# VHH binders against q9p4d8: the designs that were tried, part 1

Every score and structure here is a prediction.

Target 1, 280 residues: q9p4d8
Amino acid sequence: MDFMKPETVLDLGNIRDALVRMEDTIIFNFIERSQFYASPSVYKVNQFPIPNFDGSFLDWLLSQHERIHSQVRRYDAPDEVPFFPNVLEKTFLPKINYPSVLASYADEINVNKEILKIYTSEIVPGIAAGSGEQEDNLGSCAMADIECLQSLSRRIHFGRFVAEAKFISEGDKIVDLIKKRDVEGIEALITNAEVEKRILDRLLEKGRAYGTDPTLKFTQHIQSKVKPEVIVKIYKDFVIPLTKKVEVDYLLRRLEDEEDDDATQKSGGYVDRFLSSGLY
Positions, changes and structure headers below are counted from each chain's first letter, unless a header gives other numbers; Kabat numbers aren't used for antibody chains.
ipSAE, averaged over its two directions, is called F for ESMFold2-Fast, E for ESMFold2 and O for OpenDDE. V2 adds 0.75 times the mean of E and O to 0.25 times the DockQ between the complexes of E and O.
Where letters were taken out, [cut] stands.

## First folded at step 1 (VHH)

Design a1 (framework vhh_7z1x_3)
Fold by ESMFold2-Fast, scan of step 1:
Structure a1 (fold): chain B 280 residues (1-280), chain A 122 residues (1-122)
Amino acid sequence: as target 1 above (280 residues)
Amino acid sequence: QVQLVETGGGLVQPGGSLRLSCTASGFTFSDYYMNWVRQAPGKGLEWLSGISSSGSTISYADSVKGRFTISRDNAKNTLYLQMNSLQPDDTAVYFCARDSYYDSSGYYFDYWGQGTQVTVSS
């Protein structure tokens, strides 16, 4: 996949290879985060007196990282989606103009607020070494959180490329559903339960392989750094559903760039269901 | 460069057996769920069997369950299909296919072999 070569970006094999590689990054980041306790103080608004900032310690640290990375063109890349777009600074490097492969509104498809909420309320408790605080490790914990959040964001928002590739390959079927604002029909069209089962099985195997300490000889109960079943559950309950939300939201607006100009509505039905489920 | 090469097809009498092999190159074979798919003359593609990256999870289509056995050798980058009790309706081109996750929301095999012909006739 080369973002300077549009034909490689929307190639189904290249998209799939990128998604499979991102699984490894997410698993390794979860393993890194799992060495620390949950440390809920990191996520509580105004827990620490940060000058001129009203938010959590994690919110501050993540926003500072994004401010720095924007200055070296990180967010000029088509696959990077910031958590705090309003803190981004002008790059001091010469601008790179990547060929446009996604719809004009692609940058408006951003579920990072939902990712942050799910990460802190569901994912961290599932992967952390224990509940409670580790005051000695708050900074290291938050750095591991940032790596987890950025890899999750990249993986989930990669659904925009998946959606565009599907629109190109099966546009006639999708167009009818878009015109009808049929959120459930679009979701059904882009979903295959058998394929999802295979993905979860692959993740279980990766979790077993990557999470086990190979030096623990003669251990009857080999301690995985993160339970493989937890990784599978996170993908089943959050990563896959949020990726589908990104795809549906992207597709519902896709006709805005076409001659018919009939797709200006957001995915109200899907958003309502998603928010009602407590995922935001 | 991803390549899948099937071998082992041929002519066999009803009730006979054949073993198909698929040699993979250009990717880490042990990371991928692998599949066998066939296409009979004048018909669409039919999925037959799949096997997880480690070999611990195996699935079969009802039409071949109990007659066909899928297996893999990750050290040799090779996928196998042992076909027993072959019947005339098993006549088809057999393809090895690398599982394609199209973001959990599509059914795609991203790489296919060239296929190997299996003919079951008297």
Scores: ipSAE 0.000, ipTM 0.240, lowest interface PAE 14.1, mean pLDDT 82

Design a10 (framework vhh_7z1x_3)
Fold by ESMFold2-Fast, scan of step 1:
Structure a10 (fold): chain B 280 residues (1-280), chain A 124 residues (1-124)
Amino acid sequence: as target 1 above (280 residues)
Amino acid sequence: QVQLVETGGGLVQPGGSLRLSCTASGFTFSSYEMNWVRQAPGKGLEWLSGISGSGGSTSYADSVKGRFTISRDNAKNTLYLQMNSLQPDDTAVYFCARDLEYSSDWYGEYFDYWGQGTQVTVSS
């Protein structure tokens, strides 16, 4: 996939390759986070006295990382979506002029607040090594959280590219549903339960495989760092539903970019317009 | 009606090569991602490789990366799998499969049409 070449971004194989690679990244980041205790203090609002900041230690650290990374063009990339868009700074690197692949409002489709809530309330308790505090490692813990959050955000918001590709290939059916504001119809159109089962089965096997060290010299029975069933549950309950929400929200607005084209096509061409109007 | 027909299988010695072909009919071939999947005796299905409608992008399972090459000829409605350095554990029935278009988050993991398969046997 080359964001400078729009045809490669909406290519079926490239979309699939990106989604499969993102699965691996998410599983790896969960395994990294699993080495630390849950450390609830990291997520508690105003637990630490941070000057001029109202929020959790994680909120602060994530916002600072996004501020720094915006200065090296991270959020200029079409597939990156910030958790704190208001903290982003001007980049000091030369601007890259990416062709517009997604609709004009794509950057307004952002479910990161929901991702953050689910991550701290559901995902962390499921993958952490224990439920207690680990005061000596709060910073390392929060850094692992940031990697998890950013990979989840990228995977979930990649639904915008899936939705655009589907709009291009299946436009007639989708247009009718959009005009009716049929949220349930759009969701049904983008859902396939059999495919969902295959993806969840693949995640289960990846979780089993990646949770063990294949380089061990002798066969050892080791406890998996993250239960494979937890990874599957996270995808089933959160990653997939949020991706569908991104796709539905994107599609519901997609005709906004088509209004001018419809008006132009209705003109019947310059010659016909001037002849019918009596103007020359 | 949509049809996929695989050919090119057979018996080959370890280290040998085979080229599989899949002829498609009944749909606009260039509009669909195509895949190769195999099933060894008594085992489940294993996805091997995928190729975009234009042929501009390809993907491979780790087990075959560097040994197998997927390609397509849209003018002939034909999908190919060039298999090199074949090993006994490559013995399987090989299927070509059409992706279920842009099927959302579930995309690329479901195939709506399969061929009948072609047997590849690698023995020493």
Scores: ipSAE 0.000, ipTM 0.187, lowest interface PAE 14.0, mean pLDDT 81

Design a11 (framework vhh_7z1x_3)
Fold by ESMFold2-Fast, scan of step 1:
Structure a11 (fold): chain B 280 residues (1-280), chain A 122 residues (1-122)
Amino acid sequence: as target 1 above (280 residues)
Amino acid sequence: QVQLVETGGGLVQPGGSLRLSCTASGFTFSSYEMNWVRQAPGKGLEWLSGISGSGGSTSYADSVKGRFTISRDNAKNTLYLQMNSLQPDDTAVYFCAKPSLEDYLEYGFDYWGQGTQVTVSS
């Protein structure tokens, strides 16, 4: 997948490969976070008196990271979605002008607030080494949190590319559902229960393989750094549903870039999108 | 061009049976997984059953497991759904569908047909 080549971004094989690779990143980041206690103080608003900041220690640290990384073009990349878009600074590197592949409103599709809430209330308690505080490791803990949050955000918001690929390939069916504002119909159209089951089964296998010492494979009770069942539950309950929400929200607005009462405008836009994909 | 045409729907009494057929053209039928999905009045789409390209593997939604049987005839480019012990809740438009993505992706279908209406009523 090369974001400078639009035809590679909406290629279904490349999308599949990216999603599979992102699973590995998320599992490894969960394993890294699992070495620390839950440390609730990291997530508690105003626990630490940070000058001129209203929020948690994690909120502050993540916002500072995003401010720094924006200056080296991280958020110029189409697949990176900031938690704090208002803190982003101008890059001091030459601008990269990525071709537009997504709809004009793509940057407005952002579920990071919900990701952050679920991460702190559901995910951290499920993967942490134990409950309670670990004051000597607050910074290391929060750094691991940032890696988890950013990889979750990238995976979930990658649904925008999936939705755009589906809109181009499934135009007639999706357009009808959008015009009817049929949220359930759109969700059903983008859902394949058999494929979802296979994804969850693969995650269980990866969680067992990556979270355990290979030399222990012959023992009756294999110890895991993160319970594989917890990884599966996080995907089933949060990652997959939030990805679907991103796709549905994206698709419901997709006709905003098309004029419903102007056949010429619609045809022109559709043809231009095929041309920009490099094929057809 | 890819085309899917469903037939075999109709009116049936509760406890009755129907066999749906889907004729495919425009692609190498035996190379692709095929699925049945339905849409009941006022509801979203529901996946029912899938069958591998060779016919060697099948899968079913819990709501139809034991009552419906998916099969295919690759020589005729035709997919079938044998529906037994039909219930009023099975009333829906039934669609034959080709997956939009290969294994390991969670999203949708590339193509489906026009659908065939099944009504289960006394």
Scores: ipSAE 0.000, ipTM 0.155, lowest interface PAE 15.2, mean pLDDT 81

Design a2 (framework vhh_7z1x_3; at its last look DockQ between E and O 0.07; V2 from the best seeds 0.00; counts 0 for: pae E 8.1 > 2, grease 27.5 > 24.2, placed apart)
Fold by OpenDDE, look of step 2:
Structure a2 (fold): chain B 280 residues (1-280), chain A 122 residues (1-122)
Amino acid sequence: as target 1 above (280 residues)
Amino acid sequence: QVQLVETGGGLVQPGGSLRLSCTASGFTFSDYYMNWVRQAPGKGLEWLSGISSSGSTISYADSVKGRFTISRDNAKNTLYLQMNSLQPDDTAVYFCARDYDFWSGYYEFDYWGQGTQVTVSS
C-alpha cells in the first residue's frame, strides 16, 4: 500500500491485498520462530542482568529495535505502532509528510500490550520447536520473536484502516451505534461469519503450502514446522478478535473528529459503495 | 463486455414476495461465484447471499436467512433471488455482483449491475 496516495489507502481492495500479504509475512515469521524452543527465560522479567533495564530479555531487545527503527522513520508510517513508544527517537532522515487518512486519535489506538502477552503465553508454545530452554539460541529466538510481534502488530492495528473505510461506507447505521456506545452492535455490524471462515480456510491452505519448503532466514536446519491448524487457531482466537477490538475502539471515537469538522466545511462524503464486508 | 442486469423489483406490501433475476453476459457465468447485495437509502451496501459456481455452496446473511433463497441457472446465465415475507426495512436497491475471488476471505466484487428497486410499503 502507498500511503502517499490517500485516495487508495481506504480502498477496500487495497486493504484486502495488504491484509493478505500480511498473512504471508506472519506465517513465514511463525515458521522462522518454529526453529527454536519456547525458551521461557527470554520472557521472564529480570532473568538476565541487563544493565539499567527492568524487564525481560525480549522486552529489552524489542525496545532497542524500536529505538533504532524510529530513527529511520519506521513509526512515521501510518500503519506502524510501537510496543515501547517511550524509547522512540527522532529520525535523522528527511521527514516524510504522509497525508492524513485516519482520524486524529488513530495513534492512540494501541493493543500491543495484549499482543505481547498473548504472544508469549499462547502463541510461542504453539509454534515453538519444543518446550524448554535452548540456551545457545536465546538471541536468535528473541530476534524471531520480534519479527513475529511486529508483523502481528501491523496486521492487527490495520483494523484502523478497515474501521475508517467501514465508517465511510455504513453511514447512519454505524453512527447511531456509535452514539449509543453500543459495542456489541458495532462488533456485530463489522463481523461476517462467512468471511471469517473463508479467511481461516485460506490460512489453512497457506500453512500447508508454506510448511513444505520454507526459505529459512536463521538456519538451514529445520527443526520443526508450524502446524497449519495452529496458525488457524491463532488467527481465530487472537488475531481476528484483536483486530475487531481495534476496529471497535477506533469507531467508538470516530465522531469526535466529525464534531470538530462540522464546525468547518461539509467534506463531500464520497459514499464509496463499500460493501459492509467483514474485513478483519 | 461484462454486464449484469437486475430485474424483478417493484412495490409490494409487507408480507409480500418478489423474485429478482440477474442476467449475466460477456463472461462465462458458470465459472463465477455470484452474490446479491442491497443498498438502502442513506445506508451502506449490505451483502445478502452468495452461491458458488455450481450452486453447491450457498450462504445467507442473518438478516435474510429463512426468508430469501438464492439460486442460479447456468444454462440461462441467470441468478435468482426469491424474497418472501418482505418487510419495510427490506426497501432498497438490489444488485447482483460477481465475485472474482471467493477464496480470498473477503466479499469483493469486480462487477455488478445497475440494480433494481424494491419498495416494501403498506
Scores: ipSAE 0.011, ipTM 0.301, lowest interface PAE 8.0, mean pLDDT 87
Fold by ESMFold2, look of step 2:
Structure a2 (fold): chain B 280 residues (1-280), chain A 122 residues (1-122)
Amino acid sequence: as target 1 above (280 residues)
Amino acid sequence: QVQLVETGGGLVQPGGSLRLSCTASGFTFSDYYMNWVRQAPGKGLEWLSGISSSGSTISYADSVKGRFTISRDNAKNTLYLQMNSLQPDDTAVYFCARDYDFWSGYYEFDYWGQGTQVTVSS
């Protein structure tokens, strides 16, 4: 997918490939994090005397990573969403002007605060190797946490691209629901319980396979200690619902970028005008 | 009962054209993404093209891009594949398939037609 070429971003094959790749990345990152103990000191506010900072070690480390990454244009890309928007700095590199693929408000659709809270309170205890601390591994543990958080954020916020593609492809079916602000109706329209079950079944199969795959990248690793069922539960309880929240929040505002008129009752024509605009 | 019935296959000369049709019944056709898939003699299944429920979003495999055109007529519950510049290696059984759920990220099709034979030979 090339974000400088909008046609590649909304290509159905590229969207499918991206969804699969992000799922695999999350599973890998959970397995890597499962090598560490829960290490609650990483997440305890003010556990360490960090100068001029009020928060956890993880909060500090992630915010510093984002500060540096923003200076090299990471958050100029439409698929990158920061956990700490207030620490971002302007880049010293030449600016990249990405074509607009998402709605103008897309960067306001940000659930990273919820992701971070759920990650530290629910996900870490569920995937950790055990309770307790690993004093010599605090940095490595937090780096594994950052990889988990960033992959979760990318997958969940990819829901904005999925929602845009759904609007373009099926917009006439959802325009009335958006105008009524029918949150439950939009959620029902985008939900398929049989599909969700198949996703969870696939995750279970992948979790079992990765634990026995001789081609695993880090052959010096001890075997993963996280049960595949835990990965499935995290997806069911958090990843899927947060992704749906992102899609709903995106769709509810989608008409803000369009002129309202009687043509919205002819959503086929409305969608066709959008597609023929030369942006996609 | 969901049914997909392909028609329009046959024998054509190299460089010729054919138009395949797939008539759908037993479900609300306009609610589903649809696909064309082929199976050449002695080979596995090859995905060719997919089309969104409204027909507004389309994708093609590289092997057929520029030669094949997918379309649909939701009023007639019919999916089409226009095949131009046919070559001997396009010889295959062609299936239409209902997309289980595009948004799962996998090519998973829950209903298939019986297929129609296309043979490109001189």
Scores: ipSAE 0.013, ipTM 0.521, lowest interface PAE 8.1, mean pLDDT 83
Fold by ESMFold2-Fast, scan of step 1:
Structure a2 (fold): chain B 280 residues (1-280), chain A 122 residues (1-122)
Amino acid sequence: as target 1 above (280 residues)
Amino acid sequence: QVQLVETGGGLVQPGGSLRLSCTASGFTFSDYYMNWVRQAPGKGLEWLSGISSSGSTISYADSVKGRFTISRDNAKNTLYLQMNSLQPDDTAVYFCARDYDFWSGYYEFDYWGQGTQVTVSS
């Protein structure tokens, strides 16, 4: 995938490769976070006296991380979605202006507040090595949290690219549902329960494999760093539903920057017209 | 019964061309995303190309981009793979495969053909 080449971004093979690789990154990051205790003080608002900041230790550290990385063009990339868009600074490097691949409202689709809430209340307690505080490792713990949050954000918001590709490929079926504002119909169209089961089965396999060395002969003292069933539960309860929400929200608004006549005749917007021109 | 049958394989010299066909029966061909996959001797499965039900979306693996062309004829229930500039490392059994669910965004194939052998040798 090359974000400077729109045709590679919406290529179904590249999308599928990206989804699988992001799945691997999430599992790896959960395993890294699992070495630390839950340390609930990290997530409590005003637990630490942070100068000129009202929020949690994690909120502060994540916002500072995003402030620094915005200055080196991280958030110029179309697949990077900030948790704190209001703290981003202008880049001091030459700006990269990526071609428009997604609809004009794409940046308004941001479920990071939901991700952050779910991460701190549901995910951390499920994957942490133990309960309670680990004072000597708060910074390392919070950095592992940031890696988890950013990989979850990227994977979930990648639903925008999946939705755009689906719209371009099979938009005739979607356009009718959009015009009717049929949220449940759109969700039904993009949902396949059998495929979701297979995704969860694959995750269970990967969780077992990545958490243990399958070539070791001795079974004593070998244990998964994160329970594979917990990874599956997180995907089933949060990652898949939030990705669907992103796709539905994206598709429901897809006709906002299209003329009705164009939408009824074509299966997509700007990218579809660009690709059909033979310039890809 | 769902059936996929590949034809068009054979022996070809390096630099040559072959056209593979996959005839589908037992389902509404025009409703499904279709794929070409190959397996070289002693290697795993390699996805090569896919095409949406309408034909509007087409994708290729880097190893075949610019050399292979996927197409479909929904009136004939047939999928094609035009292979040009064939090299010895293109030697493999070539399969057509029906996408289990295009909308999932994952490579899940529920039906495969028996495969057709392509051998690129002098």
Scores: ipSAE 0.005, ipTM 0.459, lowest interface PAE 9.7, mean pLDDT 84
ESMFold2 (binder alone), look of step 2: mean pLDDT 85; pTM 0.858

Design a3 (framework vhh_7z1x_3)
Fold by ESMFold2-Fast, scan of step 1:
Structure a3 (fold): chain B 280 residues (1-280), chain A 122 residues (1-122)
Amino acid sequence: as target 1 above (280 residues)
Amino acid sequence: QVQLVETGGGLVQPGGSLRLSCTASGFTFSDYYMNWVRQAPGKGLEWLSGISSSGSTISYADSVKGRFTISRDNAKNTLYLQMNSLQPDDTAVYFCAKEYDILTGYYDFDYWGQGTQVTVSS
């Protein structure tokens, strides 16, 4: 996949390969986080007296990370979605002008608040080594949280590319449902229960394979292994449903870019869908 | 009734070429994304290539990139797979499939063809 080449971004094989690879990254990050206790103080609002900040220790650390990374163009990349878009600063590097592959409103499709809430209330308790506090490890714990959150965000928001690829290849089915504002119909169209069962079975096998890949092994014997069933539950209950929400939210607005007024103001009178799909 | 019929398989020596065809009926072929999938003896299904309804989006599995070429002729309701530089590992039953689920990388099995056997052996 090359974001400078739109045809590689909407390539179904490249999307599939990226999604499968992201599974490995997420599992590895969960394993890293599992070495620490749940440490609920990390997630409580106003637990620590952080100057000029209302929020949790994790909220502060993640927002500082995003502030720094925005200055080196991280959030210019089309597959990166910030948790705190209001803290982003101007880059000191020359901007990269990526070609448009997604709809004009793509950056408004952002479920990171839901991801953060689910991560702290459901995912952390499921993967952590224990339920208590580890005051001497709070910073290391929060760094592992950031890596989990960023990989989850990337995976879930990749649903925008899935949705665009489906719109291009199956536009007529989707267009009718969009015009009717039929959320349930769109969800049904993008859902295949048997296929979802197969991805969950694959995740179970990947989780069970912990320790057979040298890159996934920890050198510390006191670190806990994440239960494979917990990984499957997280995907079934949160990752897959949130990815579908991203796809539905994206598709419901997709005809906004197909308006005649927008096309008639352009040199040549072209519409965005015609140029990318050849359908008209 | 949706029907997909694959032809063009056979026995070929390593390094050889074959061209597979899939003829569709019972639906508007030009409206649907089409795929090629294979299954080797004793192994699971492997997705190989896909092509959008208009032909504007084409994708390949890494195992076949540079060797296989997918194409379609909407006027003839036919999907093609040109296979070059065939290897013994390419021995499998080859299927065409009407729909592809991008999210999971798997297919709706209700719309599969009957398959055509390709054997690569000296």
Scores: ipSAE 0.000, ipTM 0.170, lowest interface PAE 16.0, mean pLDDT 80

